# VH-VL binders against q09693r1to98: the designs that were tried, part 11

Target 1, 98 residues: q09693r1to98
Amino acid sequence: MKILASSTNYVLHNRLSNSQYEDARSKIVNFGGEFTNDAAKADYIFVNYSQINRVRRELRTIGTPLETCVSCKLIVKIDWLNEPKESLTPGNPYVIWH
Key: E = the ipSAE of ESMFold2; O = the ipSAE of OpenDDE; V2 = 0.75 times the mean of E and O plus 0.25 times the DockQ between their complexes.

## First folded at step 5 (VH-VL)

Design Q19 (framework fv_patritumab)
Fold by ESMFold2-Fast, scan of step 5:
Structure Q19 (fold): chain C 98 residues (1-98), chain A 118 residues (1-118), chain B 113 residues (1-113)
Amino acid sequence: as target 1 above (98 residues)
Amino acid sequence: QVQLQQWGAGLLKPSETLSLTCAVYGGSFSDYYWSWIRQPPGKGLEWIGEIDHSGSTDYNPSLKSRVTISVETSKNQFSLKLSSVTAADTAVYYCARDYSDWAYFDYWGRGTLVTVSS
Amino acid sequence: DIEMTQSPDSLAVSLGERATINCRSSQSVLYSSDNQNYLAWYQQNPGQPPKLLIYWASTRESGVPDRFSGSGSGTDFTLTISSLQAEDVAVYYCQQYYSWPLTFGQGTKVEIK
C-alpha cells in the first residue's frame, strides 16, 4: 500500500544537500506520490524542520500564501519520509503547518 | 556592529579531540545560523558545519563522523569538537555568521591556528 | 556535492587595469523560486579572515568599493575589479550556497604585475 498515493509533493530546497534532496524525491515516488517542481501545485510540501524561519520566507517568495491558506496545503517535516507510519493530517506531529 | 571572538587549544597530538569556542557580541544570536570553516596552510576554504540557537546542526558529510557542533544560547556561544585528529586537520579554523537565512558569511572571527603534530 | 572551479589559479595585473576572475559550478546554482543565483565572492588578504564582497552573484556588500562587480548566472560567474588598487592584492574565493555541503572554489591569487 502506497501511503502517498494520489498526492502531489514538493520538496523545498532549504539547505538540503543534493543527495538529501534526491533521496527525498525518490522516497516520495516509492511511496506512490507524484513529484512536482512547482510548490503551488503540491498537496504536501516537505521541509527541513531545523530551518522553519527560512522555509516560511521561501514559501512566501514562491507565492505560497501560508498566512492566508487555511487547509490548502500541509507543510511536513522531511524526516517523515524516513519512516512513514501515520497518514499526513493536521494532527500528525510531522505536520508543522496546515 | 557584530563581533565574533574565538578561542581554544591550538596544539594537538594525533588522535586527540580539537575543541574551539566562538562568542558573538553586538547582535541577534537567535535569528542566524553559525558556521565553522577551516583553511589548511596555503590551501582553500572548507565548510565544516553549522548550528542555530535551538541546537539544530548540519555537517559536511566528509567530516560528519568526527564533528560535533554545540550551542550555549544563554551565552551567545557555539563550539566545535573534532575527534581523532591527524596532521591533515592542521588548519586555521574560523567561526562565521550565516547572513540572514542564507549561508553566505558576512562576519568572521579572526581565526585560530590549530597544529596537529607529534 | 557542487564542485566550484575557479580560473585562473593566479593572475598578475598592473595597477589601474582590469582584473577578471571566473568561477564555474558543476551544476546550476540558480534557484527558480526566487530567480536568484546562490553565489558569493570573498576577498582574503594575507593573515586575515575572508571578507564578503558579493552575494546573489551580483549584489555588492555594503562598504565594498564599486570597482568590484559580479556577473553571471547558472553555472558561470565572473568577479571583476575594474581598476586594480594595491589593497586588492589578495586571494579571491567563490562560494555556492544553493546546496549542502557549502563549497568554495580553490581560490584565485591576484598580484600586481
Scores: ipSAE 0.016, ipTM 0.667, lowest interface PAE 6.8, mean pLDDT 84

Design Q2 (framework fv_patritumab)
Fold by ESMFold2-Fast, scan of step 5:
Structure Q2 (fold): chain C 98 residues (1-98), chain A 118 residues (1-118), chain B 113 residues (1-113)
Amino acid sequence: as target 1 above (98 residues)
Amino acid sequence: QVQLQQWGAGLLKPSETLSLTCAVYGGSFSDYYWSWIRQPPGKGLEWIGEIDHSGSTDYNPSLKSRVTISVETSKNQFSLKLSSVTAADTAVYYCARDYSDWGYFDYWGRGTLVTVSS
Amino acid sequence: DIEMTQSPDSLAVSLGERATINCRSSQSVLYSDNNQNYLAWYQQNPGQPPKLLIYWASTRESGVPDRFSGSGSGTDFTLTISSLQAEDVAVYYCQQYYSYPLTFGQGTKVEIK
């Protein structure tokens, strides 16, 4: 439905099964977003975590510390992709970092 | 050294709410994630959920509708509530520390046996 | 959910002999970006909580004897006890922490023959 139009999106594979990861990629494209395999290029990073410190540790291990990610706008819980009724803003309950 | 001390009611009737508390002594409470894990008699381990000092939680989807984990950071304590218990909830319940927040467990409480019977 | 399957359910090994326990995940727990396997092993003696033995598939926890070793990658993992001692009689569990919910194998009981 284009709710992710004009966004570049990354999915953090940690804590996702292969089928969950592929489902998330398909949903991002179907919602009008661009998918990237490089977290440092992403506007939005989708994660299967509720805790930002876990995400921060995972991103450090793949060479993309949040502290130095200039493109990164939002870290979003993956569940938002199941029914994206609300736009992604810092006030959205699925957004855990901005 | 880190020590986890746990307590709570051990005998419940079906439909009641299970309530257990874990207190953390020594070490840093706020730097780690804390989990509840259960083990039915003679069976394997099932992860229930986790919490950090700010109250951020993740739950096993199989239990999510019935489970609440809460934290009292000023006391270095966290608690499990499991509603609408049945005989299938009979188990030893453990609290445990997530090792460097990755999801494996280096310190465990001694366990609390919870029996659900009519 | 990632299902963890151990084999055998039980094994009997003579003192001083090698014991091997296998663990298989229903999908890979190797994360390609950091080349790490999200797998741990625990030992549980009767009436005791589990004790961490190994994490990241092959890293031994501090204080664990060097006769314990972990190996494998992706979906197939092995815990090896190179020379079984009496205190090693226990149930052993593998655990994945790659995907939520966190899941454990069903356990392998190690007995002395």
Scores: ipSAE 0.041, ipTM 0.725, lowest interface PAE 5.4, mean pLDDT 88

Design Q20 (framework fv_patritumab; at its last look DockQ between E and O 0.45; V2 from the best seeds 0.00; counts 0 for: pae E 7.3 > 2)
Fold by OpenDDE, look of step 6:
Structure Q20 (fold): chain C 98 residues (1-98), chain A 118 residues (1-118), chain B 113 residues (1-113)
Amino acid sequence: as target 1 above (98 residues)
Amino acid sequence: QVQLQQWGAGLLKPSETLSLTCAVYGGSFSDYYWSWIRQPPGKGLEWIGEIDHSGDTNYNPSLKSRVTISVETSKNQFSLKLSSVTAADTAVYYCARDYSDYGYFDYWGRGTLVTVSS
Amino acid sequence: DIEMTQSPDSLAVSLGERATINCRSSQSVLYRDNNQNYLAWYQQNPGQPPKLLIYWASTRESGVPDRFSGSGSGTDFTLTISSLQAEDVAVYYCQQYYSTPWTFGQGTKVEIK
């Protein structure tokens, strides 16, 4: 069971190559998720940074839903698209809960 | 004790490419972002850009078109290239460590003066 | 970009007296979620790189004397040297690390009167 879920809005907000962006987008769609380029409408935000504090900086910069949306979540690693949902725990340093 | 040692050519002609390297000793290279910062003589500080061990970079938009920062993790080194230099690029260039991947700097190299003159 | 503006540009203070340096950011560097100010202060001596003094607006770096203190929140910050010593003669910079690009104030030169 992967972290992606159907009928859920996902956004990719970070510096990605075209190939990385398309790969992630394709995976989201294939899982029945809905891709959006508007972070304000997203349930989950995916980024491609190795440091959690850098992700937090980016969120502050762009004014993401994590500043205004209680239900929004952030997953740092793009490759975590293939990770089990069991990896989404409060103790996971690559997941920001809001 | 973390130490940053930097080197590179200090005299360039206009249109040439600045090239500097910074080596990190006494610390974990993979746990931090590493930055380049410059200071024109008698002037303030300008952040140029940063990189981590994986090659993730972030550049100052004012210099992005001319700046390339690279990393050689096996050597705990990162480098700066600045193309098409002019006299305005004359400055002391510092490498520095971002503390805990925050954007403030707790360790600095000694600096390298780069002079651009025709 | 977040612009950082210090005041004054230069300051002459008698030994043992208080030195006050102000720093203003063009937008708030206070992160609401953790209530932290992403603001640092540096001291720079001639021919040397800057030295970190204060981070999170008010936390002293290890080894920094107690006479140095940082205060402020949001857009207005202050570095205070409660009793100026001879070795405190230097240029001081504020710096925001709230958002890239990281930006510094123009610097304040502190001298002995």
Scores: ipSAE 0.048, ipTM 0.773, lowest interface PAE 4.2, mean pLDDT 86
Fold by ESMFold2-Fast, scan of step 5:
Structure Q20 (fold): chain C 98 residues (1-98), chain A 118 residues (1-118), chain B 113 residues (1-113)
Amino acid sequence: as target 1 above (98 residues)
Amino acid sequence: QVQLQQWGAGLLKPSETLSLTCAVYGGSFSDYYWSWIRQPPGKGLEWIGEIDHSGDTNYNPSLKSRVTISVETSKNQFSLKLSSVTAADTAVYYCARDYSDYGYFDYWGRGTLVTVSS
Amino acid sequence: DIEMTQSPDSLAVSLGERATINCRSSQSVLYRDNNQNYLAWYQQNPGQPPKLLIYWASTRESGVPDRFSGSGSGTDFTLTISSLQAEDVAVYYCQQYYSTPWTFGQGTKVEIK
C-alpha cells in the first residue's frame, strides 16, 4: 500500500538497531513515502520513544529543534510501520506529537 | 547522591526463573532509562535491556525470548525476570542508569551474583 | 550487532608512565547528523561495578582525574592514562551506544610493571 504517498520521512536512529533502522527505511519507501536524512525536511519523524520530551532532546542534538521545525507535522512511534492500518492523524495511538 | 539498591535470589537451578529488583534513591526516576547489565565471572559486560518509567522497553535480541523488565514507578523500582536459566546465565547482574538517554551509564548498583547450578 | 575489540588484552606499565588502550568497532559509531562518536570508556576495580570515565569518545566524566583522556573517531579509539598511578590498576572497557544492543569490548587489564 501507498499510505505514506507524498510524504517526506525521517527515522531517528537513537535506540534502534541497524536492522530496525534499515527495515524502517525500506518500509517507508515500500509504503510510497520519500526517505530523507535531514530531519528538518521531514513531514513525519519515526522514533523508538514513547515520551515526546525525549524526542525533543534528541532532535535538538541533531540541530533540528522541534520548536523551529516548519516542515514537521507528526512524531510517530516506529511500531506503526509494522501494521499501518490507520492513517497518520493526531488521533492515531502511534502519534505522540502533532 | 543517586543510589541504586538491588536484591533478589542468588542461587537457581536450571529451568528456573531469575528475578532481581533495583530501587532508585536520591534522584529523579522518570527522566531516565534504567538498564540491566550482566558480567559472567572473569568475562566482559553484556547489556540485557532497559525500561523507562512509562514501561517502554528495549531488549538485547540474544535474550529477548527469555527476558522481561518491568517497572513500578510509584516505588521508583524496576525488575528483571529471565526465564529458563542455564549455567550460561551465571553472572554478576548490575542495574544502571542510562545518563542523558543515550546509552552510556553513569550510576551502577553494586551487583548481585547469580549462580545457576544443579 | 556492532562488535567492540580492545587491544591489548593486558599491559604492564611502570608507575608514572603513559598507558594506552585501543578500541575498535566493527562499523563506524560516528553519527553524521551531530558529528558525535557514540563511544564510552569505563574503569572496573576488582569486586566493584564499572565506573564511567569518558563519554562522546573524549568528554571526561565529572570527578575523573585529568590524566585520563579519550581520542579517536569512527572505528578507532584510544584511552590514554598520561601518568599511571597505583589506583589505576583495573580493567578498562570501551562501549558503543550508536546502535542497540549496546556492546562492550572484552576489556584491557592494566597492571603495574
Scores: ipSAE 0.573, ipTM 0.882, lowest interface PAE 1.8, mean pLDDT 90
Fold by ESMFold2, look of step 6:
Structure Q20 (fold): chain C 98 residues (1-98), chain A 118 residues (1-118), chain B 113 residues (1-113)
Amino acid sequence: as target 1 above (98 residues)
Amino acid sequence: QVQLQQWGAGLLKPSETLSLTCAVYGGSFSDYYWSWIRQPPGKGLEWIGEIDHSGDTNYNPSLKSRVTISVETSKNQFSLKLSSVTAADTAVYYCARDYSDYGYFDYWGRGTLVTVSS
Amino acid sequence: DIEMTQSPDSLAVSLGERATINCRSSQSVLYRDNNQNYLAWYQQNPGQPPKLLIYWASTRESGVPDRFSGSGSGTDFTLTISSLQAEDVAVYYCQQYYSTPWTFGQGTKVEIK
């Protein structure tokens, strides 16, 4: 069964090359997830950051502060998409916010 | 103890380009955002923009068309260019450290008065 | 942009008495997820750069005397100097860091009456 089935997913562009960004989008679709260009509608937000305060700042800067994402469940380090060995739960090492 | 040392030309003619540099001593350059902030004489403070060690910038939309902030990470320095200056750009210009990337400023340079003549 | 409005514009207070400065933001700077107010206060003495006094609305910066305190939440904030000293004669600014552009209040000048 696909590991991102029934999820809506956003990828924060910061610190990603265009090819890294498109690769992440392709992986999300391959894992059964829906992609969105609107962070406020996402269940999961994938980021190339280890520090939540940087992510909060970037989301505020682009006009989609984290508090406006009513459906957001997890903010996840993007490297999880390379080796999704375990499902996304609050205790997953790649999760930086829940 | 972090110190910010700033320099650049203080007297400009209209249409010239303002150019200032800030050097950072005594702290990590790569862990913070670095900002330029200005204060017209007798007026309040206006944030101009910011940069980090990798060259990622954010600019105040009111100035974005004329502002370039750049970094030379090997020297722990960042610079401000403001093109096409007018008398309205006369101000004291400060460089400042963005504490832990939250957006408030715990260390400031001494300021450079830039006067645009005419 | 979040506009920051201070009141009063200037304030005269007797030495040793309490000074109170208000700051109002045009929208809330309280971030519900971490329950923090993204608000700072600065002191600016004549001819000097601003000096950080308070962040997170109520946390004093290291080296700031206990007579300075911050309070408030959401859109309404207060800086209090419990016993005004001669060296506290300055202009005080509030600043939001909830969203860019970072914006400052217009300043409140504090004088000895």
Scores: ipSAE 0.014, ipTM 0.679, lowest interface PAE 7.3, mean pLDDT 89
ESMFold2 (binder alone), look of step 6: mean pLDDT 93; pTM 0.956

Design Q21 (framework fv_patritumab)
Fold by ESMFold2-Fast, scan of step 5:
Structure Q21 (fold): chain C 98 residues (1-98), chain A 118 residues (1-118), chain B 113 residues (1-113)
Amino acid sequence: as target 1 above (98 residues)
Amino acid sequence: QVQLQQWGAGLLKPSETLSLTCAVYGGSFSDYYWSWIRQPPGKGLEWIGEIDHSGYTNYNPSLKSRVTISVETSKNQFSLKLSSVTAADTAVYYCARDYSDYGYFDYWGRGTLVTVSS
Amino acid sequence: DIEMTQSPDSLAVSLGERATINCRSSQSVLYSSNNQNWLAWYQQNPGQPPKLLIYWASTRESGVPDRFSGSGSGTDFTLTISSLQAEDVAVYYCQQYYSEPLTFGQGTKVEIK
């Protein structure tokens, strides 16, 4: 089973170049995930931040507060896509919110 | 009306730990990220790292192994420790407010000159 | 890291004349989703901390005189001082906040001719 199988994924474009964004999309698909342009539909949101408080503010700005995101399971540092050796669980060091 | 006051030891020997503190007056502390930025004599600005009121930090990767930023939210203060200093760490050190959590800075402390003996 | 390069390193401009400072980023700092450039400009007078002049490439900070303006998009940015005053003698820095680590240009020194 590919590591992102059966997941819907969003990439927060904030602080990513277009090439980094497209690379992330490609990796998500390669790892078996579906990509969405709507954060409110995502199981996993990939971000180029280490701090959840800043991610919370950014998501509110684009109209998807974490508090109202029914589908949202995890906020994950984008770096995880470079080495997805371990499953995405709350104990994974790339997971900054669950 | 927001004021940042900073202090700490200005003269260090190689291998010692730099310690600076910044206190915030006249505005909300918990609504912002707070940064340390340094400037070697005659050179440009280098971002060191940031902290919020709950103690969450982001550090410049080039300094991460030597930097610790901490916060005392009850006093509206945050502090920088930089270990194993060398002459290359000689700089004016500024504390600053991250205006909208986006990473630009609207209020700055006056700066503290730190000199490391060669 | 995004590298910020300013030009010129220094310039001399007569009082009342236009000063133009350029800043180039090693990759685009334009965020397509909000159509904003993640670029700020600062003024630093001798012995003082930097002072915010411009954010989002072209938005002037409150209290900054209207002779200061920012323009540009993507990788090429300009700070313009339309009518140089004596108090504008300073070093000016651009800064990107698109990607971490946050980075600044090397600075441009503005002097009176």
Scores: ipSAE 0.016, ipTM 0.670, lowest interface PAE 5.8, mean pLDDT 87

Design Q22 (framework fv_patritumab)
Fold by ESMFold2-Fast, scan of step 5:
Structure Q22 (fold): chain C 98 residues (1-98), chain A 118 residues (1-118), chain B 113 residues (1-113)
Amino acid sequence: as target 1 above (98 residues)
Amino acid sequence: QVQLQQWGAGLLKPSETLSLTCAVYGGSFSDYYWSWIRQPPGKGLEWIGEIDHSGSTDYNPSLKSRVTISVETSKNQFSLKLSSVTAADTAVYYCARDYSDYGYFDYWGRGTLVTVSS
Amino acid sequence: DIEMTQSPDSLAVSLGERATINCRSSQSVLYSDNNQNYLAWYQQNPGQPPKLLIYWASTRESGVPDRFSGSGSGTDFTLTISSLQAEDVAVYYCQQYYRTPLTFGQGTKVEIK
C-alpha cells in the first residue's frame, strides 16, 4: 500500500480491448494506484491513442471534453504502463492533454 | 441515402490472401468509422476491425496477425486483406458504417460470400 | 472479450402476440459516466445484412416500428416485439460496443406458429 499513490485515481477508457483493459488495470494496481471507472473521480485517464477520436467524443458527452477540461484530468497514452517506472506521474512523451 | 457497395474475389484456396473493397456513396466518408464484419454460414456475427479516413485502425485480436484494413479517402473506399486463409474463414463478409464512433452499425453493404476450399 | 448470450435460440410466436428475446453480457456494458448501456439490437432476414433496430439499449432507430422496444441495464437486456407481424420473422442479434472487440450474441430465430 503506498499512501500518496493510493490517493491517485486512474481510469481506463472503455474502448480498450478487454485484454488491454485488464492488463492495464492490473499494472495500475501493482504500482500502487487506485482504479476507478468514473472519469470525474480520476486523476489520470489512460487511452489507446489509436482510439483518441472515440475517447474525445465520449468524454465530451459526459461533460469532460478534452479540449476545454476545466479541472483537468491528464490524458495518458496506455503505452506508459509498459515502461519501467521511476515515478507514478507520467512524463511528457505520454501525456496527451492537460 | 447512404449506399455501401462491396466487391472482391469470392473463391479462395487455403493459404491465399482475401481481398475485399467497400465503396461509400451518397454520404460523408470522412465523418465516420468504417468496419468489416463477417458471418460464417449458419453462425453469428464477428467484428473484424475498423478504420477511419485518416487510416487509424483497430482490429479484433483473434484476427490481428492476419488482418489489414486500408483506406483510400480520395475514392471513399476502404479495403480488407486477410492473409493465410483456411476453411474457417469461409463466411459472408460485410462492410458497415459506425455512425456514432461508438461501435454500432446503421448502414451495411450487401455482403460478399467468401468460400475457402481446395 | 465480453461474451453475449441470447435466449432462447429459437422462438415460435403467433401473429399478433408478444415476442420476447433476452440478451446477457458476461460483464456490465453500463458506462457510469454517461449512464448509458452500450448495447444494440439488429434484425436479419435470410440473405440480407443485419438492420439496426435499437441502440443505447432502448433508443429506437429512425423508421423502426413502435412495436419494437428495448429494455434492461448492466448485464441483462430484452428486445420486445409487442404484436408480431409476418415481416418480423427473422434472426435477431444483440451487440455490445462497450469494449473491443465488439461482440454479438449468437442470435435468436423468431418464427410464426
Scores: ipSAE 0.070, ipTM 0.744, lowest interface PAE 4.9, mean pLDDT 82

Design Q23 (framework fv_patritumab)
Fold by ESMFold2-Fast, scan of step 5:
Structure Q23 (fold): chain C 98 residues (1-98), chain A 118 residues (1-118), chain B 113 residues (1-113)
Amino acid sequence: as target 1 above (98 residues)
Amino acid sequence: QVQLQQWGAGLLKPSETLSLTCAVYGGSFSDYYWSWIRQPPGKGLEWIGEIDHSGSTNYNPSLKSRVTISVETSKNQFSLKLSSVTAADTAVYYCARDYSDYGYFDYWGRGTLVTVSS
Amino acid sequence: DIEMTQSPDSLAVSLGERATINCRSSQSVLWSSNNQNYLAWYQQNPGQPPKLLIYWASTRESGVPDRFSGSGSGTDFTLTISSLQAEDVAVYYCQQYYTYPLTFGQGTKVEIK
């Protein structure tokens, strides 16, 4: 079984190159996750920065305020996709919001 | 109303560590990110890195091995240390506020000229 | 890294005439989800720090005169000064904030003819 099985995932494009974005999307699929282009449908949102206030502002800009996103479980640093060793739980050091 | 005041060493020898401090007056410190940007004489601007009140940093990869940015939230100050300086590090160094956390800069310090010479 | 290239390196314009500065990014700085270009313009007078003129490619910063305007999308951007004034003699820089590291163009010097 794959580590992102049964999850819907979104990648926040802000501060990513197009190649980093496509690499992240490919890794999500390879780890068993579903990719969505709609952040409001995501269980996990992957981001290329640690600052939660930046994430909040950017999500608000695309019409998906974090505080009202009922599907959104975790905000995760995109670096986790390079070598996912531990599952995504609030205690994971790559998780910046839950 | 926001003012950035900066100070630090102006003349360094090769191999020394550059140390600069920026103090923020008149505005919220904890709601923003704060950057260091440099400009060699007669040349363009190079972003060095940024920090927030909690100590979260992002650095330019070209400088990452030599750069440390730190924050002293109780004084509304943040500081730059750049180790192992060479003549290539001669520049005016600016501190600046990251407007709304997006990465463009609306308030800047006056600049500090740092000269590295033997 | 996204490389920012400005053209020309310098230009001389008569008072009251239009000045046009171009900026090209090595890859797109347009994010499709919010339809925003992560592009800013700065003015730097001799001996002073840069001053923000424009952000989001075309939004003028508060207090910046109407003669300054930004346009473009994706990889090609323009800063226009519609009627050059004496205080506009400066170096102008574009900056992308789409991806880390944040990068600036090499600058365009604007002088009076």
Scores: ipSAE 0.039, ipTM 0.716, lowest interface PAE 5.1, mean pLDDT 88

Design Q24 (framework fv_patritumab)
Fold by ESMFold2-Fast, scan of step 5:
Structure Q24 (fold): chain C 98 residues (1-98), chain A 118 residues (1-118), chain B 113 residues (1-113)
Amino acid sequence: as target 1 above (98 residues)
Amino acid sequence: QVQLQQWGAGLLKPSETLSLTCAVYGGSFSDYYWSWIRQPPGKGLEWIGEIDHSGSTYYNPSLKSRVTISVETSKNQFSLKLSSVTAADTAVYYCARDYGDWGYFDYWGRGTLVTVSS
Amino acid sequence: DIEMTQSPDSLAVSLGERATINCRSSQSVLYRDNNQNYLAWYQQNPGQPPKLLIYWASTRESGVPDRFSGSGSGTDFTLTISSLQAEDVAVYYCQQYYSEPLTFGQGTKVEIK
């Protein structure tokens, strides 16, 4: 129901159309999450990537390297938002970094 | 510098499985994504999917049910299998390097013509 | 999926004249955080694989002649060949890498008239 309750969430806009980005944002809110425009404040970062190397490069370009992100808990594939069957834990197949 | 060599079967019957391999010479293999892209005769380009050194893949949703891309890291090779082929799969198939993990392609293999006919 | 549409499908240009090819994306390929357009251009000669010409909409690949230039932002992009040479007879493709699946335009054939 509220599977993202008490989480602060960022969506990496790269590789998402505007409609995909807005869809992800609305789903995060519907699942009880807070949305932030600052990746450095996020607990979870949602991305349209399967590989962490691409995410690391993109986060460096926006000034928020993963290596120095103190708030960051998980990087999650955006596809998880389509049907969130299981909670976000390191064992979840949609989690690509923790 | 970097060179992509590709090979595989060129003539198939409907319902068979296409199998192609690409070998990478002269550069880093593990720092890049590697893609398969096809081009039917006289038509445009269609991206099939990508793989990295660790074996992680992403496939074009239009082909996902029939596509498997695999990697042999010890040989710097990656391979495409496309099952249940039809005449619509007749195309030149290219392997290519994804420059900087961004999704544009700076090195391409020569291409392999695959013809599917009864 | 982001659909890429090129215009014209073909054009004939005299040697030394300017050739202009347009590419339109169904959605913006400009990423606001790095202010980059995720758009590339390729040249394909008969019997050869595509060759990268332009990336980030306007950055020329190493070894590509100055007569090739890319411009545009968001959804509308242009490849310009300022003075067509015989070796430029080819099919040209635009490609977006903003969103997966990666997609290409249908191609524009450039011929000598």
Scores: ipSAE 0.024, ipTM 0.677, lowest interface PAE 5.2, mean pLDDT 87

Design Q25 (framework fv_patritumab)
Fold by ESMFold2-Fast, scan of step 5:
Structure Q25 (fold): chain C 98 residues (1-98), chain A 118 residues (1-118), chain B 113 residues (1-113)
Amino acid sequence: as target 1 above (98 residues)
Amino acid sequence: QVQLQQWGAGLLKPSETLSLTCAVYGGSFSDYYWSWIRQPPGKGLEWIGEIDHEGSTNYNPSLKSRVTISVETSKNQFSLKLSSVTAADTAVYYCARDYGDWGYFDYWGRGTLVTVSS
Amino acid sequence: DIEMTQSPDSLAVSLGERATINCRSSQSVLYSDNNQNYLAWYQQNPGQPPKLLIYWASTRESGVPDRFSGSGSGTDFTLTISSLQAEDVAVYYCQQYYSTPYTFGQGTKVEIK
């Protein structure tokens, strides 16, 4: 399914193993999304939510503070990629910021 | 009861690498980020970067190409290396605790004066 | 980067009188969703590290005397010392933690008149 069609996606590497990171990248492409190494260009930023403290700090470092994301980007729990049953909107429980 | 003790060489020549260490006593080391902040004589404060117990770092972009912060979690210590120093790097260097994931600083080391002169 | 500007650069106040220090950020440090201002104030005595006085623009750190208060929102902030004491002679800095890099104002020196 192409549930990420027409989207540009970034994966925050904070506390992900290399295998988790590559798995996430592969799933994004398989769901029709484009991958970017530049968080500023991303529509969706996938994060390891179990490391929320580090996620907040890392997002500030890459110029996308969690507190300043105003519906232009969605911060999404990476777990969504395992079973993407519904599209990413602010009401989706895997969307942690919008 | 939380105390930060810092040490390192205070006199450097241009082009050398600055190396400072901070040790944390009391309280939890693993629950916080730990920062380096510097202050040139008679001037204001400049944040250098931060690190957590697992080695995750964030650096000030103005210093990113020259700065490395590392951690030795078994000793509750973290260290700053700043390469290719010039006279502009002359400052008092402080280590500090970042409180509650927010980025304000509630405990500070006493400071180490680093002078870069030929 | 968010630039922090303090005024005045120096201030002379008589003992027991009010001291007021201003801090301006180049962009808002208020996050509207949680209604918090990401701003702190520090006191620095000569030869000592800075000491945290105020965080979240107006919350006083434990052990800080009631004569210190913070106010303001968005881009304009004030630190007030209601009745200056001799031990309050110091340089004061504001700091934003809304985004990295964290940035500080240039400092305001408070002296006894």
Scores: ipSAE 0.013, ipTM 0.607, lowest interface PAE 8.1, mean pLDDT 83

